# Ledger of designs, part 7: VHH binders against Riboflavin biosynthesis protein PYRD, chloroplastic (PYRD)

Target 1, 366 residues: Riboflavin biosynthesis protein PYRD, chloroplastic (PYRD), of Zea mays (Maize) (b6trh4)
Amino acid sequence: PRLAAGALSGRCQAQAAGDLDDAHYMRRCVELARKAAGHTSPNPMVGCVIVRDGRVVGEGFHPKAGQPHAEVFALRDAGNLAENATAYVSLEPCNHYGRTPPCTEALINAKVKEVVVGMTDPNPIVASKGIEKLQGAGISVRVGVEEALCRKLNEAYIHRMLTGKAFATLRATLSMNGIITNQIGKGADQSGGYYSQLMKEYDGVIISSDLAKMSALPLSREAGTNQPLCIIIAQGESSRLHIPSLSQEHASRAIVLADSPVTVEPAGVEVAVFRQIDLESILQLLAQRGLCSVLVDFREAGESFASLLNDFQEDKLVQKVVVEVLPFWLASDGLSNLAFGGSQSFPLKNLELRDVNGSVLLEGYV

## First folded at step 18 (VHH; from u6 with S53G)

Design aa6
Fold by ESMFold2, fold request of step 24:
Structure aa6 (fold): chain B 366 residues (1-366), chain A 127 residues (1-127)
Amino acid sequence: as target 1 above (366 residues)
Amino acid sequence: QVQLVESGGGLVQPGGSLRLSCVASGSEGFTFSSYAIGWFRQAPGKEREGLSGIYSSGDSSTYYSDSVKGRFTISRDNAKNTVYLQMNSLKPEDTAVYYCAAGIYYEDMYSFPFDYWGQGTQVTVSS
């Protein structure tokens, strides 16, 4: 393989480029894994590349829960060229036994020389067991290459694995003068818009019953997506709830979480009744149903919907915040505060900003 | 949907043994053999520590943390919907609340989540 280091000492340049080559191939694994964004839950997004003599000879990614793991596809692609190769994988290879061999055995049987792992399995019971199996078979293993990138790729999966709750992102839209608006920015919900992309990547979206009654349910307009599950919060609702944009044929796209029995139109929409609706119980329920990530879409939010967020930081219920600021100054009757949040002030971490069609999108971690 | 109940905790002298049980039950369609079971513990002021796991009734499907390997043995009886943790050679540092947790395990999953947790059983090792 050719290095772009110029005509300097070959021995020195080859040695310095070795760590950069590892990072390059691991980033390739992450690129491959992203092709399955929105399709793998409850499984993580995983990519694998097989490298021999500085060249990729096989690559693969996990396309969907119930399909083979990334290593299987990469080994099939490489064929006999996997022997004595280095396998890069973004997540520790599985070591469970069943009808098919685990990925550790597939790598061993292919006689790979070395495995480079982006991150260990976040499951505390089995962490490092795949690595130990490979090492016990005489395969060299390196761990932690581009680990931060690999962890960010699967932050929702990791969160669910560690807490038993879905990863939650709070999304809101504000005017320039800080007034919550119910409309998202122009083009945000069209193909290529940030909202459409969020709907592709999140397993579910939590909305108020008022939004469901007044607007089309959130969906992605990106090609080839699985649409998110719409979780509709119906507190203080009458005995009937009508969702005009939802046909009976697509009733499985939504569930209604209510504080009392409610009849939903169209027929076939699942309804779950709680004595008391709270965000923690919702996130746990959604994780039990295989969702790793949910977006809390703060639109048409009354007092009952806003109350879900009263202590979200103190209770560690929301991990990420996305705020869209529209280029409008709205009329106001006086000073007002944003009407949700925890009982204590805190700084957001890793704040990022981007321009989206004339609006500003702000993102940060709780 | 799934309920887990631990039992078998108590007071024991250093060097002694205890056997913990985790009995599972569920709603219609519950199949215990589809669940992997893990044991965890938490001492006051400490984070939960993963101890052992069992994916199925096969012996090769068991795992142990280094802190308990060789002293603790996990096993399951699918006919009784029960997982056991046999704890031998107990030390004062094993004092904690012990929890069982369950998650669905299929061969084609990358890992199982622990979505269901028991209420815990206290183990105290002292003279």
Scores: ipSAE 0.233, ipTM 0.637, lowest interface PAE 4.3, mean pLDDT 85
Fold by ESMFold2 at other seeds, fold request of step 24:
Structure aa6 (fold): chain B 366 residues (1-366), chain A 127 residues (1-127)
Amino acid sequence: as target 1 above (366 residues)
Amino acid sequence: QVQLVESGGGLVQPGGSLRLSCVASGSEGFTFSSYAIGWFRQAPGKEREGLSGIYSSGDSSTYYSDSVKGRFTISRDNAKNTVYLQMNSLKPEDTAVYYCAAGIYYEDMYSFPFDYWGQGTQVTVSS
């Protein structure tokens, strides 16, 4: 009988199915990790899935800084079923000691058979040390499953770890005839709107002092949101700044960066005075405060605020651009409608678009 | 507050060697051995790249990126608050500004933040 051909075909199909299973479980790790979007900085978003005999027996994700890591939650969920199981984790397990043992030891003590890692830790101090610890304990480790997806999930965290600067996205609104406008699209700042979702996802938002004086401070209307830090740029001759939408109770939600002493109302809003305000120094300060990501919201911008964005491509200060194009043709009283710029032209990468309630939202990477 | 100062950069021919130093200082109570140190570099028009790291507590735990392993060696002298990067077999693509960065470990973090960065030292590899 002819059994050899069937065996070869079965082996190829089984191998392809095994690769798809790894990708499937790692994508589940990423899905779990995203549940903590906006809550984990300065920590990354991490998910973990424990699999035994082709079945998920435990799941977990890291919900916020100061709480247990994803592996701990997944191992608790699996209980004794973690023994001889495969643990999928979107980021290399930690191997540093604190008050509790590291996640590498938790996995070792649970006697998992195998660990599958989406990406190594980008931090040069700890990269590969978790993997090496697991291997030294006799655990099989596979690395790089869905690595691109895992890196994309934490692109802001990676950027901060490698550069010491927050990941920056520039957001602007244009009319159809190319006029920068201070308006955002209908419903964009309401629950489910793109602007509200951005406020949930970003650790901070940079705005002009004029916007702060004239409008409510940006916030998310998504449920369960950790609101972004509002960074207000105050430049020029102003000696006082009143933020009418900010209550004394919520003063900690804003910080004012000024080039000269300024009195801020309400009391209790932090003020930092710089000899010279520039975008690089702002991004470094925000990273030092634990922010991985910041949105530069280009509204009510004067020349001073716009100057922060001069030549942002040359120094790699902005990684991403988001532009909403409104379905309006706006009147203009001036010759120039562009308040930010630079001396060089450059293409955007990975351009995407979507329809948002009658506007078009464009985004791309610098 | 912690301050980091890099030194030892300069012009060197391909195949040559340089030794970079990162000297740390801080306010009273500063304990250098509690800091992890990493070396990074950035060439014009490129993203900053992590190169090497060394653990706090004076242990000799080290890491090297694939782009430099076998050529670069990191070491630290806690008595002098200094970390060194010995760079051998230098290539033109090693031309960049080199930065050191430092962070204290915190027991409940996934990874150590690099809260403090030096201003950098230029390394140029060319004839």
Scores: ipSAE 0.098, ipTM 0.461, lowest interface PAE 5.0, mean pLDDT 84
Fold by ESMFold2 at other seeds, last read:
Structure aa6 (fold): chain B 366 residues (1-366), chain A 127 residues (1-127)
Amino acid sequence: as target 1 above (366 residues)
Amino acid sequence: QVQLVESGGGLVQPGGSLRLSCVASGSEGFTFSSYAIGWFRQAPGKEREGLSGIYSSGDSSTYYSDSVKGRFTISRDNAKNTVYLQMNSLKPEDTAVYYCAAGIYYEDMYSFPFDYWGQGTQVTVSS
């Protein structure tokens, strides 16, 4: 190997082992944070682990918007064992005062020796301010441990923070011969299926009014899920829209975005009327309502709904694409019922695929 | 919803000063003091850069990027729903469109959101 292990064997091995220990504890922070997937928006998913003398003495994660930060729970769990310990946190500790002191003060008051941070605050104005506060108090700080993992965990939060728009994923289903289908793969919407998991992880789902009239609204079948907001696009609708699968008790699970006044059944469903509906305005509105992520579910898409996606790459409105390919060859009348397109060609980045119950799920970034 | 209007941009010589204003307004129930406000800029062909932020009136509530620290000062007047950016010792590299941005913050937030953006005001530093 290129490394001269013999020359620095003891120091290199001890340092490398220390780095691997850091990565181990930071991955635990990410595992803890994931327990709150779907519950924290507009806040990020954050985990914290307190380590003393090679032992975990406290753990915590941010469970839900409106509740304390991960560091608070981890410090409570550690009690007096936090003194002279190392705190691992997946996101830079906050350094702002509200009704409670910032997490930097909590860590300082607990007299931790060292803080290890997965990623800095994505907000460029406040980035590194928490780290600087800790360093100013004499606490050793290391940054960037498992940074890629920490950033991917919160990619939707980061996107919203930097752009003021919700992170958007386009989901579509194709046959093997390239025909867009309105049905999802067998079992995809059942517990453990990929569609059910998407509904657990995303804050909202954008659907056509045709889908809402014809089918049950998207939901997760995963236990303990905070169901996504259903955003129903009603362009060129009549004065009435009936959503048969939605009860009045659950009216708050949907919002209708319309280009003209519309009466929605059941009563109590919010309706917002716009002069013109476009994807950018939708994503901005949803971010303003605290959603970090939305899924654009391309099913029962009429011409108006499909037009939301024209040239989405040029406008940077969709960040991720998820395409399910069914193991079927569908009948077609002629030259092409190809996948939808736009006026621009572009490659997807970081393409991944997996088998999902006999279908193929393809994912890539725009 | 919240509306933000920047003003005070213009042409200045290197070493000069300029004061930008950001006036906020909103619909029923709007409370300006509940918003964090930030200043950003975007130079031609470059990515948008965060410059400064403020979420209350005290010194401990202000933030500055290294590129402007010591030269720029952010302040707010909640009675006028206004945030100011005083820019001193201006350099040609400060030439950009300057934006203000706002978002509601709560004590349990990990960072400031910026969900509302102004249209921007041009600042040009040249001789």
Scores: ipSAE 0.282, ipTM 0.654, lowest interface PAE 3.6, mean pLDDT 85

Design aa6
Fold by ESMFold2, look of step 19:
Structure aa6 (fold): chain B 366 residues (1-366), chain A 127 residues (1-127)
Amino acid sequence: as target 1 above (366 residues)
Amino acid sequence: QVQLVESGGGLVQPGGSLRLSCVASGSEGFTFSSYAIGWFRQAPGKEREGLSGIYSSGDSSTYYSDSVKGRFTISRDNAKNTVYLQMNSLKPEDTAVYYCAAGIYYEDMYSFPFDYWGQGTQVTVSS
């Protein structure tokens, strides 16, 4: 006779779909983590899902720096149902003590049966120490489920941890015939537009002093977002810089990086002076200030600003490129080429594209 | 903003000991106790290796790689802005340039970065 459909389906799903179920729950962790995009830096985005008997019994994510970790929220949500459950976490549980016990101890005390980890901690000194603590307590640990997705989620955090420099994305807009333009696509900077989303997702945006003088400073129009730090590059011998769109009460939204002393209006804008401005030093400074990611917004760029990008691939200074192609053919004196971007040709990796309100957005890795 | 200076390197015989020091300094408002400190080493032609870290005072705030656990001890003296690495039972394979590195640590951070690096001090273990 036929077995009960529910019982057979349950046993078959457990036997055959175990790895696929893992991927599903880890993808849910990533989805949860993304709810905090733009709010967690210098902390990573982390999600946690607790599963018992094929059912989600608790969920959590890290909402911002200074708040509990994802595992704490997920364990609280699960309550007593966490016992003998499987905990899915997009990043290795922390194993260091502070005001609260580490997440490894929280998972041990909840008596979870198993922990499934998307990626190990990128810090080379602490990597695997959380996993080892859990295993030492008799908890089964599996590592690397949806690892590529989990690493992509926190690519900027990982880059900072490994290099001591902020993750940099170069953004530019081109006409269909390859002419760099200073205008971004229609609606790109409005709510839901890709540029507004970039301003939410990046901790800082590097712009030229010419852009700062001529236009409103970049900002996100996504609801509830933290605005990126505007990093204004002031090269040359000017003694004064006026930022007309910035009020004194909002002076902390910008920092000016200059190669000589400069008086900035409005008052209260921080100025940092370098003997020579170079992109590597900028990225190190930004990481030291807690920024994991920065967008280099190539607009209103003069020769000096463009020179920051000389040999950016060889120097490993930019990791990602975002190019918006507008549906326009601009008048030109004939053949022209992009005037910056290194001494060597190279293919971009992992190229992706999408339609953004009649323009094409291309993204790829250096 | 933060400067790190290592000292205490040198030539030592196998089985011997050295103590490395890492002295930190910074601009106004610098508070050394807010920083996690790590020790790393790099031999010529090899990748940099993480050895040990300390994110606060106390036994539960230290980490050691398997290659040095039991032989090396990290400690800190916040009054002197200094972290030490006591290196015992030294072996020829411990020969490398040793670096200290620092990153700001808040107790609810997921991890501590190493955004500031010293210049390094040479340790050579040979007869």
Scores: ipSAE 0.433, ipTM 0.755, lowest interface PAE 2.4, mean pLDDT 86
Fold by ESMFold2 at other seeds, last read:
Structure aa6 (fold): chain B 366 residues (1-366), chain A 127 residues (1-127)
Amino acid sequence: as target 1 above (366 residues)
Amino acid sequence: QVQLVESGGGLVQPGGSLRLSCVASGSEGFTFSSYAIGWFRQAPGKEREGLSGIYSSGDSSTYYSDSVKGRFTISRDNAKNTVYLQMNSLKPEDTAVYYCAAGIYYEDMYSFPFDYWGQGTQVTVSS
């Protein structure tokens, strides 16, 4: 059938513009949520934006565990302008009671006209229950706007909700000719660098005892960051471990997991002794301590530390790999078979890359 | 620190009923009432499915998946550190290993994380 060009063109432009506006506001929710990176665990990072007549009238994010949800802050910011507004939220509003009414009731009582949700609750028991409550109250709900971005923001939270285990990322550095190196790319550990940002995003970082002896402990240079817990794997340490970059007043920043009794300097660093140290046991312990995410920083890895990562793809122990490729060709006597361990080849999924100050950062999922 | 033990599974005819129990225990200072408890199941070759959850003893504190709502009822007895799943009108597709899971519930949480899992109990519905 024939269609009038003006009518078809107008409909397509209006729909496309509306979709892009939704995406814009949802990306703002994600930006707001990221302000709390490193502070919300075990809660997710959540942002909320309230829009009336094409303008933002209220914004909020969940700043840390123990404080109100993002929707509460956004509704307070909007005041009576929330009436007949559209509320954008990166995660499905909660629908469970505690000392305060759930966020679904807060949105209903504020008389918002529409709610746009980035992703549903990952908990299969409560998924969609918040959306259904809002719809039952006559509120229009759109779901899935910038869903991939919202899921990536909280991939560790989602993993824990689905599996009960901490999300694990393996980070390593390679030369251009494939040699594992202990270096970090130029500026990567400074404010704004990818390594500094990783330290802000992860609840814990797993390092070898050799790295702890030789280098400053990993930390974020981002402003206002709670630093990750440093988990130091001490295999074959039979008596004493000195961590020169750690002061006694900051001893709580580290825990040592050892295969035999060890005395740690400085005093006050927690030591846990295992009969055998393996990655699954480490990840279970860390999840039970409330860590949603851990980064395995593969530097100064002796044989024992490297063996933790043999067949890391099995049993879904590691979900993500981050590799920085440095712009160096390292000297070698000849061909060298450098491996992270393992008996099987497997592809990485959803591979992404970016340039980071002359290095290439590769990310992929197991 | 938290240990969960399921019981009450077994073989049942279609249309029958079973009552599963999940008994929780923990180290010194363990407080059962601080935990949300959920029931899950997994059939061979299928993904684990969330069935029901409870975060307090009141009626408004329970959740059910659509696949079991109206047929299954969750309840808890804090004096016995136990959560129950009453399963009625059982069907062959309910055949699975059933797990209970627990996580600390805080008022400000967005959802119910489940950090502790039982070993599971087999339920088989066959004619």
Scores: ipSAE 0.188, ipTM 0.610, lowest interface PAE 4.8, mean pLDDT 84
Fold by ESMFold2 at other seeds, look of step 19:
Structure aa6 (fold): chain B 366 residues (1-366), chain A 127 residues (1-127)
Amino acid sequence: as target 1 above (366 residues)
Amino acid sequence: QVQLVESGGGLVQPGGSLRLSCVASGSEGFTFSSYAIGWFRQAPGKEREGLSGIYSSGDSSTYYSDSVKGRFTISRDNAKNTVYLQMNSLKPEDTAVYYCAAGIYYEDMYSFPFDYWGQGTQVTVSS
């Protein structure tokens, strides 16, 4: 009688604890992967945690494109303790041969007992091949632990794999009374500020030529940042464009996309000329040049730059929107200052809200 | 650079079969065998989805999404610079524009971005 009740309670608690442990270790994988934010393109951010007897015996993440995968580092860290362990990985292990054996073979050779995968790879070349290889070697595989978190971690990678286009986020700043402003929130561009973090996380930032002429180019102030490529849109520009904040030694940090030939100062800045500049063409070009993610920074915009956003909803050219609301009330000569972009109403998905140094930051998906 | 041309699309009744071809060509020094090839599809108003991929000539180098596994077969002929998608047991939900895409196979990376895309071929399953 008393033993029967205790037995049921014990088994129920053990099941619940096991489920929580899986989520815990997968969240650690995501945390590890984020250490390489801004460094892995065109590769995804990936983390791996090896657990034996309820303890972490190895950890790893993919630090930079061209470097070993997360599983390799985690297995090296674990050494012979990987045998009969559970390997948690945020993305399905690769099963292709390169200069080193695939991660599936590394896991098999280490004799791990099971592999827990956050998400399958959306790339049709690699999807399910890793899982099938592991299962064929007698390794238990579970898929989908913290899948939403793992997908959000690599939303740009997923988008590029499925569309061939860079993932695009539109960023704008509004006053409290809904007026678009050219300024960003106090401290947002300093270390730890949301704008500085965005500059770390995105491969490129699209700005108007007016912004480039009038202020410093966007940069991250986070330690160890691989700075984004600055993409400057020059429509209807005169034959000359001066970028005062850019030195010649850093000319490779910027590219100018123009609708007519233009001479750029400093020398050495790449210029690409198009008959028609539109957002889809820009995103295709940037993906071809290796960018997986791009921020469209709506500041110092003229009519030509704003026109790029007329139909950003079309064919899902923009996937994410980030709006900063400042604690200011700006003067207005009527209602004409209240909105930009898009001719069609639509709800944003998965809306998130946070306080950022006295301003409100809103994020949502198109 | 690389150009991809799809062909073989058309109208098919449910339960029918269709074979798509993707022919690749390139500039000086083009080597088709260096490329992984993927098949994708997109219906109006839907996100593009990956269906199948192949990175070498062997069966073990192929991938299939769950939605098409067992019904679709990918193969390649490097002598003809061509990848095929054999589609069997077609359903109305398979109606879409089908695209092939190519990316350099980098042995030391997780995967290969698909940088080159065809213009697409329409497949319609109805009756």
Scores: ipSAE 0.089, ipTM 0.501, lowest interface PAE 5.3, mean pLDDT 83

